# Miniprotein binders against q9usj1: the designs that were tried, part 12

Target 1, 298 residues: q9usj1
Amino acid sequence: MFSVGKKISFILPIKGVLQKLKDNAQKTVLLDATWYLPTDTKNGKKEYLESRLPGAQYFDIDEAKDHKNPLPHMLPPADEFASYVGKLGIDRNTNVIIYDRKGFFSSPRVFWTFKVFGHEHVFLFPNAFNAWKTEGLELETGEPRTPKPVVYEGAKLNKDLVASFDDIVKVIESPDAAGVHIVDARAHERFLGNVPESRPGLASGHIPTSINIPFTETTAAGITAPKPEEDLEKVFSSHGLTDKSVPIITSCGSGVTASVLFAALKECGFKDVRVYDESWSGYGKRANEDSSLLATGP

## First folded at step 6 (miniprotein)

Design r3
Fold by ESMFold2-Fast, scan of step 6:
Structure r3 (fold): chain B 298 residues (1-298), chain A 80 residues (1-80)
Amino acid sequence: as target 1 above (298 residues)
Amino acid sequence: DKYVRIRISGVDPELLRKFAEEVQRIAEKYGVKVEIYVDGDTIEITLRGLSEDTAEWLIYELRFLAYELGIKVEVEFRKE
């Protein structure tokens, strides 16, 4: 049921996924966005080549990135994004449904990437493999189908979804006047500055004025699914995020988990949410050289 | 040498056993040495032989596991 002014969920249960796959009037492409940590022996592309949801194409966040930027997982140029997704059979009118094998870890990063380039019909399918198996459905194995390439027209970076270092500095220099909340998705002890950063040259602590909502507070059964909207609203309100019109910037260590928070906030109807693409990997270096950029403790 | 230390207390022994088994699996996946000390409802796990990058990802994995099992855990990254 549709209500005037009510947000339509972009997080789909299996029934919603199956409905879109059966709709012959609207093209749907499933994307396997499985990505494992660099230190993991598992490889998302290798696992995709062995099995997938039927018809799924593979989206590699380490391939679809800004190759000229040394920071991890930075957004690609618009023309490179268009070329990449066009080869996957995706045009601007395609329904794109994104999943990952961990459940709800790397798929939100790809979701945010599609939203950044102006894609309208993009959805998340959390806990996909478990849900698929529970429904009694078979996985596809063997050689993946190569889609007919299409032209993706009109890809343009939406600055309303991406925060820069300058945006962060504006908040810090005038926190009472900025009217923006910065939300840090990292583990609480990293936020407090109580543990050393794993990367050399990064300060330990957080962006001044930021509030810490570890992304695991927004997920259920570890990282396999987001919490239901009702529970997400309780999480956000408990941290003082009650006005859905107040702008929010999410940040993390490497950009992946900030996108989990982005998806959770958008699911709850927050109107203005940007991801700080550089996150702590960029900001932490600056903060190490300028103490006015660094806060520690609660 | 860098290491990750996990401390848990006041947890159901069966749940603690399940946590310890999964930590062993995760440690094996990362190719790290694991040391476990158990005393009643308290467990201390030390993971050694870690690069800084491996430690960062391992800390995330361990906190995900703790959340999945509904337990609160202190995870520390230290240098000897």
Scores: ipSAE 0.000, ipTM 0.118, lowest interface PAE 18.1, mean pLDDT 82

Design r30
Fold by ESMFold2-Fast, scan of step 6:
Structure r30 (fold): chain B 298 residues (1-298), chain A 80 residues (1-80)
Amino acid sequence: as target 1 above (298 residues)
Amino acid sequence: DKYVRIRISGVDPELLRKFAEEVQRIAEKYGVKVEIYVDGDTIEITLRGLSEDTAEWLILELRFFAYELGIKVEVEFRKE
């Protein structure tokens, strides 16, 4: 059949979400991954408890983390990931559809996390609340449903999706030989090093050789959805990212918006994309101790 | 008309000045009018000529910048 050879997107319109929810042969779990910056008065868990897409479970990136690491929302160990998602009713074969209330802000972080631990059937639903309302569908209110816990088997960290500090060092010490692009999702003035870091011991600037693509260049209607693939192609091409076989490492402040870039790059067919999990929250401290790790300006 | 008001207080004046510069840069990028009032360690920013989508995008970019600097921001959406 001619259907073979067409790109299958992991970004679902509402029709695709509804189709998976109605499929009684395959279990589907909706995840509300709403997360707000600590300075925001809003709280994702509180909003989830007030209303949600029907049947949705809440995924908290500040709970599903490495509790031994002082950096914010670092990837949990594989066994802790398995335990966390198993309690949400998710096993290896479950279709996982992730949304957030901003539309396309924190949900890509959870999407990346599932991919890191080898989950195959994971999808993003951008602009979820607006799309749901536009179809005339009701939100669920009151007490969330408690799922029956299941065993998540075979969670294993895929190093092909995660960049370490050592991976960054290899790129910056031999950029031509490494053949890897580092892309920084932070606001431009932060990237330039024009502002002092408020966190103790963090340098101001960016990873040498890195390209700055603020994640907001890849989103549409504010941050409610990714740009269409054709517009994303223009964004990435304008920054010199034309060869989709060249490896890319995305970075930001703490890994959340680096995951927005991860999703956008994967949607455009970039074959090898890793997220630098600690991002500037860890690298900036290292760069303060070693000037060879720090660049400033354009 | 809708407008967004951002208030920041109790931070270093140099960081506030730099934050104001970033606000101006972002506002120019989005074609938005910006009014900035600075008094010592306090800054009040009013953004006008915004659609709701543009406001959300702009606010997120500014909040992310403030968060990275450890600066608390108070944001209000208002109708005239």
Scores: ipSAE 0.000, ipTM 0.379, lowest interface PAE 11.0, mean pLDDT 84

Design r31
Fold by ESMFold2-Fast, scan of step 6:
Parts: sequence; C-alpha cells; structure tokens
Structure r31 (fold): chain B 298 residues (1-298), chain A 80 residues (1-80)
Amino acid sequence: as target 1 above (298 residues)
Amino acid sequence: DKYVRIRISGVDPELLRKFAEEIQRIAEKYGVKVEIYVDGDTIEITLRGLSEDVAEWLILELRFLAYELGIKVEVEFRKE
C-alpha cells in the first residue's frame, strides 16, 4: 500500500537493512566506507579485509576521487564514478546501503557522493557493527568476494548538491540578496581562527557570514549515530536555522564532516542542501591571498 | 582512574607548542587536567580527570586537531 503522507527516511535501522537484503525485486549492495584520519593508526581498507558485514564491498574515498586534483578525496568525474561503482557490482537500480566502523563518520560522505551522481536508492546504516552484533548476526571474515562487474549508466553531476568556490563568493559578496546560509562543521576553535594552520599558504579562520555547527553537535554516543530528529531540530533551531526552505551550504576541513551535516539537515527536512567539496583545504589557500574572503573570531 | 596519553616525536617545536596550547583549550572544555612532559624531540601529554562518557569525544577532537595540524600522534586511553 502507497503511503503518500509518511516520511521515508534514508537512515535505516537493522530491520530495514535486513528487509532490503531479503528482497529480490532489486539487488542490494552493502558498502563499507570506513575511513580514518591520516594520523589515526587504524586503516579502513585493512580492517575491511579482516572482517565486514556479509557480502559488503569496500568504497575508498581516497581512490574514488578526482586524481587530477591535489586536494584530498574530491569528487571524481562522472565516468570515473560510474566505472568505480560498476566494478563493485552497482548499477543505477541497485539498492546501496552504506556503513562505516565508527558508526556515522565517513559513510555520509559516500551517501552524498551517490546522491550527487543521481543515484536514487541509497541509504545509511549507522552504528552498524553494534547493531549487527546485538542481533546475534555473524561477521564475514577471510577473502572478500569479487563482485560481477556491471555497467553504471547515466551518471551525471547534480550541481544542486555541490557548491563551488564561485557559489561561495556569490554568497559573501551579496549575503542579503543570496539568501543562503553557510554552515561550517569544524571544531569551534578552528572556526574562530585560534588554531594555526600546518599547511603552508593556508589561512586560519572561516568563510565570512558562515555559522559554526561542529558536526559532533549532530551525533549521539560519540559519533556512532545521528541524534534523533527531535534533538537535531533543537540543534539547528538554536543556531537560527528554523526555515527549512532557506538554502544551506555545508563546509568543513576537507569535505568528510560537511557530509555529516548534510545528512542531518536532510533528515530534518531541509530542502536545499549543498556540500562545498573543497571546504577549507581549498578555500583557505584563496583566503590567504585575499583578505575579503577571510573572517576570524566569533 | 582513566586518562588519555598522547605521544609525539620528530615534529617541529613550533607545531608542538601550538598543539599543546590547543590541547589545553580542549581539555578545559571537557573539565580535564593536562600534564605535559618534554624529553628531547618527544612530547608526552597526559589528560586526567576524564569520565568514560566523554573519552570518545575528547579523543575525536584531539585526532581532528592533529590531522588539521599535520601532526602524527599516538593516542592511548588507559586506566591506572
């Protein structure tokens, strides 16, 4: 039965994951999108090779990227995206369920990437390993299965989900006319410009007019899951984000945690949310050369 | 008692100073005590008075700070 008035969430509890794995009407592929900061001793690909949810394929944001761009994990060209996911057994009609071992850290980045290239049937499974263990289900170990490659057709970049540097400039040059909120997911001290940048040529501070909502304000039990919708509503309203029709651009250091905010905002019904893919890793270099691009302090 | 130990070696002294300053700011936010020990090119930072419920948040912020500053760190959550 068709239920037009019900909100359909892209965030699945374990029962929803198991239902999609059981359904044979559409193929389902689980993606392990585990990624750790370069300073962490853990490695997502190495952990995937040791154990995974049964049948899961690994999605590496440092491999599925624009190899011509020096910035970390920038979106790949559409044809390279199509080739990468096709090798994982994913076609346009596949149900894609994404998880990560932290729970809700890097998986939203891959979720956003699929949405950017026009994929309709893509979902997030937060707190996946704890949920799987609690149901008494076994993990898969040993050599991962090699999927049968398929052709992914019709991948194209949806500009309505991606913000460019030029989009940011339009907002800050005419903030009253633009009617867009820029939300920075970085830690508050990074936002204020109180933390020195280690990269040469990178300014300390934030994009003018931006609102700081550290992504950790939107997660629960550390970073294992998003907060419940009711609590997310309180977080966003406490920062003045009450009108869900106002466009939002999320930003962070290198693009990963801006996607956590993207998922949280979409879960709360915000209609127009874009991620600034370059984030501070690109913008900060520009801001060092042009003071009109840089703000510091509260 | 629970504590977080951070060990860093082979890093620029100016970056170590900045990292130590930011750790003190983060520790104050979480109400924890900071102890800093320097030996040659190695710095060891210990955070005490940590509740188990905030350990994951604190460790996450420390790892983000290290990543943003380009510093390699070993972070251990220990009980003594």
Scores: ipSAE 0.000, ipTM 0.326, lowest interface PAE 13.3, mean pLDDT 83

Design r32
Fold by ESMFold2-Fast, scan of step 6:
Structure r32 (fold): chain B 298 residues (1-298), chain A 97 residues (1-97)
Amino acid sequence: as target 1 above (298 residues)
Amino acid sequence: DKYVVIIISGVDPELLRKFAEEVQRIAEKYGVKVEIYVDGDTIIILLRGLSEDTAEWLILELRFLAYELGIKVEVEFGEDPEEAKRLAEELLKKLEE
């Protein structure tokens, strides 16, 4: 093979998306993963029902979750994930291309979720609506088509992509020896503890030892697209993340924007990146009761 | 319209109870009537009046539920409502003993 050692990007331009949609060897499913914060007046499912990329199915991170966990959009059990995506017409061999209406906000969360359960052929399509219209292509409107359900086989949680509270505690208890960087994707003022959390019962501040890289430092034109790899390299190196073999755990409010950092780090070739699924939504409650878990300021 | 028949045998009674409870919940989610017949370690579940899509989605959910609980299931489905009724009547007669 002539492509030995070559990196293949999981982030697709529109030409790559259209190529996969025309591929007769494997089925391609477009997923609209639009999600807004509960305080936003917009609703992703409502917007999906009004218009979408043609043929797109809707993936709801608040439906495809662990219903026994009170924290927002925690990863579902493997069998529930398999059932959910099977109803969307997705099997193990399906090319899954994920987009969201903000451009590059919630789609990385769904991308990470597919990678967690071992899905190989999964891709991100940033700035999708703008790119689609710029090519002169029409959006689909009206009632979305119901896909034929399929069996999704072999879904299994990959622990190498998910961090737990216990994993965070191990870093904090032995920071000099841990050899792991915790990266917090929240806005700088939230990280410092200078503003109240939007969710009730959470402490204001950050995980001790964590490095703050607001996810917006990794996106371009607001949050519509990731920065080019060359610019992402500069962002990460400016924060001291130069060794791509050093493990990284990303965190944010509830795992959504931590997944934006996950995608950006993977695009730059970082080998060991985990997302702290509960993020501040879980950790912040613990830190409110135990001050040894809480840092504030720079 | 389709019907679905699920037959489970040789399973722990507590697992059968748990399975039956979840089947009831799934059926309610899809707005369909479920008929459940129990005899010892055997349970028979009959679902009727299903559209093709609803039948396929229910079969998919029930298969994954069975897998989650470690239960082996036999699933039969068809389109003849009189055959479904005949099967239900035969099962009721066995339980009536």
Scores: ipSAE 0.000, ipTM 0.094, lowest interface PAE 22.6, mean pLDDT 81

Design r33
Fold by ESMFold2-Fast, scan of step 6:
Structure r33 (fold): chain B 298 residues (1-298), chain A 80 residues (1-80)
Amino acid sequence: as target 1 above (298 residues)
Amino acid sequence: DKYVRIRISGVDPELLRKFAEQVQRIAEKYGVKVEIYVDGDTIEITLRGLSEETAEWLILELRFLAYELGIKVEVEFRKE
């Protein structure tokens, strides 16, 4: 074990979740952030309406977005974020515990979103449904309760957690001096440029200088959870990420799995981690217009 | 014994070939055997030699690959 890893984790086991739910001095809201790939027959909102962890509200990353931006899941403006979560009964002092039915897939995206807008008391509950069932606890069914709306005050975008296209360009224009690692969470063959992109107009390949760590290297097979911290340390060190003070920008297709890497890196004590919100959905279009932005192969 | 079956239909032949190549590489990563069957415009890929844990993970990677490529696939996980 590493000393840095001994700090309080934002990733909660079921005991921690139940402790916060029973604390009468502090309001806790459970968020079901289940999101499935468009090609999946499952729909997160439909499944939430059938069953949920008791009292959970649904957070839809395709609804809580920048409606003026055609790219998927882009961060909403601060006032729209505040309005959205306020309707879910969340104010700035609320403990927010986020889960998804897959275990550890889309919940990190919502976790990152809360961190971006300055929310302090936000946590992840991986492998939630299996953990809940194993404790002998029942799921809630029927009509979800409508929460009493509250005012969320002080939402402000923290630029220290979000990378822009200009931030990426600074790295690739001066790679020897940048001192920043770009980490791409996509499948290796997409990174290499060996497969076409699903969205029209996107180049096949990756951001120059970027390191490929498919998000699947950071999650545990069969338990739908992040790997234990010790194993995450080995994953990151095997890719040369040993200095936890070096800034990292994570990227993927549209920001969802880049947020899985964000959570894993923060769990290991990396100090400066930003998510490139547009990821390949935005960058790949730019790279199709400008070949200096595109790399292919290893 | 576990296996995963992937069915694809109505996909451009070039895109299908690239998908099949990536499925092959994913299978190699997990040490599994690949069987490919073609019937007209439909292809079935069967992956064998999987533990339950490995199958769950492999299904996740395959669904993600299909999504990113814009391919609609039917993925079945079964015991023999």
Scores: ipSAE 0.000, ipTM 0.263, lowest interface PAE 15.5, mean pLDDT 83

Design r34
Fold by ESMFold2-Fast, scan of step 6:
Structure r34 (fold): chain B 298 residues (1-298), chain A 80 residues (1-80)
Amino acid sequence: as target 1 above (298 residues)
Amino acid sequence: DKYVRIRISGVDPELLRKFAEEVQRIAEKYGVKVEIYVDGDTIEITLRGLSEYTAEWLILELRFLAYELGIKVEVEFRKE
């Protein structure tokens, strides 16, 4: 079906956030999804405890994860997701608005996670702290409120949004038949294999057949906001992504910036986008042991 | 040797310390050596032991860090 008008955007300006809070405060939860690389001195939870958007709850991608998997922040089982978000006061009918302090870095990962478990009313608020301050609004400080726990019913993993290692292998073994594009969100020199990986035991290079679109090509003012849809269309078209019906799998280092690409592609109307959850943190270890999984250079 | 030099002037000393600290972490990630010189509101950072490709990527990460902190930076890539 061809487009009948424009779909409602899941990316909200501050006016949209304030409207949802005004219209249905009791069914709206703000989530602070701030996450920093392990090498950063900053800690998202510590910053959340110092200040937040009023009423915001904290979502920790390193806590809401599969504890049986050694890889960083892998998707939790559906029942553990339901338990985690239920404790934050979120049920199936809650409007969930996600932000992060960098602007548009880790919040798309949490957005994707909610979409994976079938949550309908989930939105992104980019450049949140700057927009909030510019509007003349104050941040909340001190001890955050403990929400009343609720039951999150019907959480079920949507396999149409998640790619596994086996899905990647099917693409690289039969690229002409697969009809799927793998898009790598990492910096270009990491993709080429020209620089060492920060994590030990990972090969340097990329998944064979993948195309490189560093996530920073899709963001504006550094990483504070996504580019406007018109500019995103130009970015994707410049890399040959013009057919919005062709399936795409996004990948990065550990799934965080692959989710930035997921959000940007969805905003442009790409119909079938999956995130490779383990990304290079898992694949790179396999590629270190099996050179048939590794490509380097352009 | 190839090196990258970063110069920042007219910035709060606390912000300069934050920038220098993050640059050291980024440099360790790339296995490069860092030389930092601070004088009041001015900082010069020299990064050594990098290939041309590593320098390009490192410069990109440093520019993003500067944008996050609201700092204007002058970046120079040279070969001695």
Scores: ipSAE 0.000, ipTM 0.124, lowest interface PAE 20.3, mean pLDDT 82

Design r35
Fold by ESMFold2-Fast, scan of step 6:
Formats: sequence, structure tokens, C-alpha cells
Structure r35 (fold): chain B 298 residues (1-298), chain A 80 residues (1-80)
Amino acid sequence: as target 1 above (298 residues)
Amino acid sequence: DKYVRIRISGVDPELLRKFAEYVQRIAEKYGVKVEIYVDGDTIEITLRGLSELTAEWLILELRFLAYELGIKVEVEFRKE
């Protein structure tokens, strides 16, 4: 549900998903964007091959990336994005509905990626498997269907949704003048610098001036769904984020959880939200060589 | 009925103790009882008195911390 003159929610309940799937005038593609941490024994692609929402295609954030960049799942070039999604049967006019098996963990990363390349008709379906099961609907099993490839035209990176290292430096060099909040989605212990980074060459700590809001503070029922808007308002207000016109840059370690914050902030009506794609995997290396880039503790 | 067991082996004893401290802190956050058994380079952590939902949250936070510390862990739900 949404109202004219406020905001249109990109988060769909099951009835909204079913409505779009039944609409013969508009093509809809479901994407299973299930991804697990490297320490997890589960594999998203393997689970997709075993079962899925009917007709769903698999979107792999470790495949749809910049293959020339050693950092994990960095945004692909626009032409490689277009090629990847075109093979999934997605053109510029396709309704894209994204889900993941955790509920609301990796699907926001793919949602943000589509928004970055200018895709208009893209939506999130949180708590998808539980909602599907509750309605008594069947999952699809066996060999996934291979869609007819299409041409995705006009993919172009929207700079208003992506922050660079230079954007971060401008904030920390002149925080009062910048008028931008940096929000770090990582676990609090990692933010404080109390734990060593598992990747070699990364400093332990955080970007100076950044606010720590672990992404788990914005989700409900574990990581199954985003919190209701009124509860998200309380979370953000408790951290001093009260003015929805103030620009925000979200950051994390892996690029996944910063996108959970992106979706939560957008759902609350924050108007200017960018994701720092490199996040700590890139920034932390710079901070290891330049202590002026590093903060530790509260 | 429901409890979670985590087994870790073959890592530095000091790093194991640090990980055990993080487990204790996370368990306190969720109001769950935690039983930690440490023996040199081996640790078993048992989390009791938690719902399935709380267990999933706790496992997720433990996996993030293990990833940060470069620790490999085995996590399993135990039933009688």
C-alpha cells in the first residue's frame, strides 16, 4: 500500500507480487538473489537449483561484478550489467521483483544495483518463501527454465546513488561544511576496531565522523523483513537522523549490508542516499597507510 | 527442545578466548543462556533457551564475527 502525493513503496506484499505476475500487459521477472557469507555452509545457487518461486531466475552478485576489480562484488560496468540481465530475459521495461531465502539480506544489494543502472520498475519481496508457503502456493523444483535473451538498452550509472572515495574524503576533511552523514552498517565490534580484519592489509576501525547503525537494527523477525516504517523512524531518530533531506552515504564491509540500510532509509523517505561501493574492503586498505583516514572506539 | 551448538578447533588459544567473549556478549544481548567449554585450541559453545528466530539472529551475528576474525566454525541446531 501507498498514497498519491507521498511515496510509492518499492517493497511488495505477496498480493502485489501475484498481481504483477498475472498482468499479461507487462512482463515480470522474479530474481532469486540468495547469497550467504563465505563462512556459511549454504550456497545460494545450489539452493536455487533445488527450489525457487515459480519462473524465478538466479542473480549472482559474485558473477555480476567488475571482473577487473579484486574487491568483492563491486558494481559491473554498464555494458556488462546490460549483458548479464539481458541473458535473464530482462529489458528496460521489465518489472523486476527480487527476493532472497533469508528474507531481506542480499536482495537489497541487487535492488540497489538495478537502481544504479537506471532501471525504473524494480521491487523487493521480503519474507518471500514464508509468505508463499502461508498462501499455500507451490514452489518450483527441477531444471530452471532458460529465458530467451533480450537486449537491455540504456544502462547508465546514476552517480546520485553511488559514493566514491573522493566523496568520503570531502566529508571527513570538512564535516561541518559537507552536510552529509556517513552510516556504517557493520557489527558494532568491527566498527569500534575491537576485532582484527580478516582480510590482510585492512585497518581495524571506521571512517571518521561515521555513525554506526548495524543493519540488523533495521530488520524484523531476524533478517526476514525490514522493520515497519514507524519503527525504522525510531531507529534512525535514535541515531540523530531526523532530517530526511540531509544526504546519507551508507557503507559496510562487503557491500551487501550497506544496501540493506539503503533500502530502509529509502522506505522511510530519506531523499538522498548513496552507497559507498568499495566500503571497508577498499577504504580500510587506504586507512592502513594513512592514519588520518582512520577512527577507532565509540 | 531447541539449542544451538557451535564447534571451533585448530585456532590460536588467545583468539579462541576472544571469540568466546564475543559469544558471551551477543548471548547477553539476546537474553539467552550460553555454555562455553574451552580446551586449548578447541571450543564448544551451546546456546539454550532460545526460540528458532533468536537462534537465527545469534547465528548470523556469530558468523559475522567469525568472518572478521578469520575463524572457521561449524554451527548446528541440536534436538534430542
Scores: ipSAE 0.000, ipTM 0.301, lowest interface PAE 12.3, mean pLDDT 82

Design r36
Fold by ESMFold2-Fast, scan of step 6:
Structure r36 (fold): chain B 298 residues (1-298), chain A 80 residues (1-80)
Amino acid sequence: as target 1 above (298 residues)
Amino acid sequence: DKYVRIRISGVDPELLRKFAEFVQRIAEKYGVKVEIYVDGDTIEITLRGLSEDTAEWLIITLRFLAYELGIKVEVEFRKE
């Protein structure tokens, strides 16, 4: 408990977004992080090129990735991250406000990525297009502005925010001693192993000891916004997550929806939350070769 | 009367059938009507009786599952 200052949420209502955009003392960059599944007919970059929140730059999670890794959306090397965001006009002191057109789907992945590389001033704007329209504000259309490139200095991977396969193995080998909860954001039937894998070499099931909280239990109005903190507290406590000092590792299929859980847990004050970047896309192959890594059913 | 239509084609028939069974299980959990049509290597699934919020959640969940399984799926949300 503190006698000085208020903790400011990293989740901004529209008035908070507008305030930061008007602050001449601190540079603010809006990022459109809209991403759709490859099975969707919509394309985030195409939609961004047609319209956006005024001044927004596009952050492409399929471009800002480890191009040497065959797994989807794996974190880029620190130098490549720095180069990518520098071209968007972002330096270490920039306020970065991230939104997506679904509301609260892919923007948490980009939020986590900025946090991983040590960026301090990064925020989420959920339900952005609905909020913008409700205030009677216009979208920007036509050719996006090209920002002046800047140098992003000091990008370093924060291992306190990223879980590796070795971190997962330590929990499984000594669950009582590890004192870590693994939380799986996938659909419940996927978690149980009731749906087959189409990818060769992937097992069906989940990481032993993991708790299943489908990411949609943490969102409201579909996936347009996170639930209010009071309701998130009820979701997490109903799954036994009551001690906010106990470390949590989130996982999903490929790291996108694990980042939705990351944001929801951090909003509720959970102090130590890591995302397992490989998620089931990497772990499932290992589990197919070693049954001690695989659990099925509830 | 709102409905969600899912079309899947051109992949392993056994995998398509199992995906359709998964969609049926989700529909039963959420109390929605499901209609499945099979024609060769194409499966069309129609879900009826959804609220708009449930339909949007379900569409996203099913698209993400299809992506994780490496299958292509076309989803439409329509009003009759």
Scores: ipSAE 0.000, ipTM 0.374, lowest interface PAE 11.3, mean pLDDT 83

Design r37
Fold by ESMFold2-Fast, scan of step 6:
Structure r37 (fold): chain B 298 residues (1-298), chain A 80 residues (1-80)
Amino acid sequence: as target 1 above (298 residues)
Amino acid sequence: DKYVRIRISGVDPELLRRFAEYVQRIAERYGVKVEIYVDGDTIEITLRGLSEETAEWLIMELRFLAYELGIKVEVEFRKE
């Protein structure tokens, strides 16, 4: 860009989305990443089959996962990721624009997944349905198009974006020396351990040393869009996250809303942000067996 | 004084019971009085003795919890 000091955002307004869709020199694929909590009566795939942004393919976080791991939504192996997105018509040079029907809930998870496997041209389109209708554009209905499959080459897991249980343990065992903040995106009462977990076998509480920033503190109009950057800066600074060079690991229940925090932190210029893929769904089971892994209260 | 009223209907009774428990824990944390009425698939929760600041904080906590549990809620803020 010719403007000195201006960073280019990966979060696109509708004009940016339309510009990429009109670019004949570079293929763009829209992904509908709509996902609902297990307690919700709605189903993202069913809604996608009824209507979508024109040309959108469906990305199912419950299908694009490690099928050998019993935990929900765990990252697939690189070859399975490549196979899955190749069937959606996506190669390494494709512009991938991700949206979800809630606005800014599950789409950041898919965004993070693409970044993890080294995809450069990936973007988020928050509040997509409202923005599309406000622009006077029609949704696509009926049978979705089956894209021509392509080969996705060079998918490789970037460990700089993914935190493991061992990474968490290193922070807990030497918090002062680690120089890493663990940020928990769950509701405050879940973080405190004041309520039982909905999943069997999980302890109630949080990872020792972690700070709680419920992901809804980073979203606007419910969960339809991220807050403006200046408001996100205030949220993060109010929780002591003022040094953008300090590494952050985000965590939540199963990695979905931890990815909302990932996107918000990256938008604010935090340089080193990893998502703890297991999140509480994995850690909470370990903490149930080993009380040294568990904290409760503030 | 001000109060917050939350109404939920057409939801699984087990999920409503869990939500009511969570609301009681939140209210205890804030030191506010809670009136919870459950009738089949309907729940009404009234919270009293709140400052404006406490009400905003509590509404935020309750909306997020309801969202996390997949519960649709109506929240009213009233001044007596």
Scores: ipSAE 0.000, ipTM 0.248, lowest interface PAE 12.4, mean pLDDT 83

Design r38
Fold by ESMFold2-Fast, scan of step 6:
Structure r38 (fold): chain B 298 residues (1-298), chain A 80 residues (1-80)
Amino acid sequence: as target 1 above (298 residues)
Amino acid sequence: DKYVRIRISGVDPELLRKFAERVQLIAELYGVKVEIYVDGDTIEITLRGLSEDTAEWLILELRFLAYELGIKVEVEFRKE
């Protein structure tokens, strides 16, 4: 009897992380991408400065953005991305392994960002701190090491991974012809429009035609890891997402949790998944000015 | 004994019910005791039996839930 090997996942267990860290043939950089909501008392950079996985560099989602755009977390220009990651010691051939202290909250955003700029060797390490401790391994404390800067060559934005407002408009203007599903990662009550938006000037509701799959339906309790693939298949199929060739655009509040859905969908083999980078932070302002862009209720 | 207290007032009773149900589930997953008091549009939740580390992660989880539901909450970590 023959067993077909499972497709190589971009989600690494601790054994896979340790194997890459021991491989002297290709450089590996660990990135701590810990980020918390503005309402939280915790600060990811402060926590990184106190302790980290050994050798990890800090990737600041609030710094690695388009500084000319008023919306949060918008993708930086390709040259600014290249400059930022080059300062972290990352070149085109580096294995990049991304983790966050919650486990699977902000790290998918950074993973998606690397994929958008054409980085091939990028991986996620969910539940990293718990897995590291369970393996009996020590955390690094004290002053973090400063990497030697390198040149990151050939960063190019891959439009196959990013959705624009115009892409959303094409779907809602001709939903039968578009053949695209828009999936909203926000909590159900926010999707329905039953709850006021926390950010001023945003309409309450959702993008017309969109399907609501709160990103927490795809994660383990505490947002520590994605659900196993079998459980993710059940989540997506329960929402009618059974054809893995149908294009999907994920959206959320500001692009962070839409990237959790991006990672979960890709893990299940969905072929064409894009993240709407503006998400509700941009679209909701437009919908406040133009009611034809807004849906409420189920 | 350390505890976390949450008080919400002036919110739709159905939304408070959903919040309370999710808090109960989160508390069970973290292995903590939860006390929920509801009076109309007001809810007070107290979570007990917490280590400092558990309290920190639980507070994060509750703030994240509140943010996603668009509910304004005040979360206090206290020592008795």
Scores: ipSAE 0.000, ipTM 0.203, lowest interface PAE 15.9, mean pLDDT 82

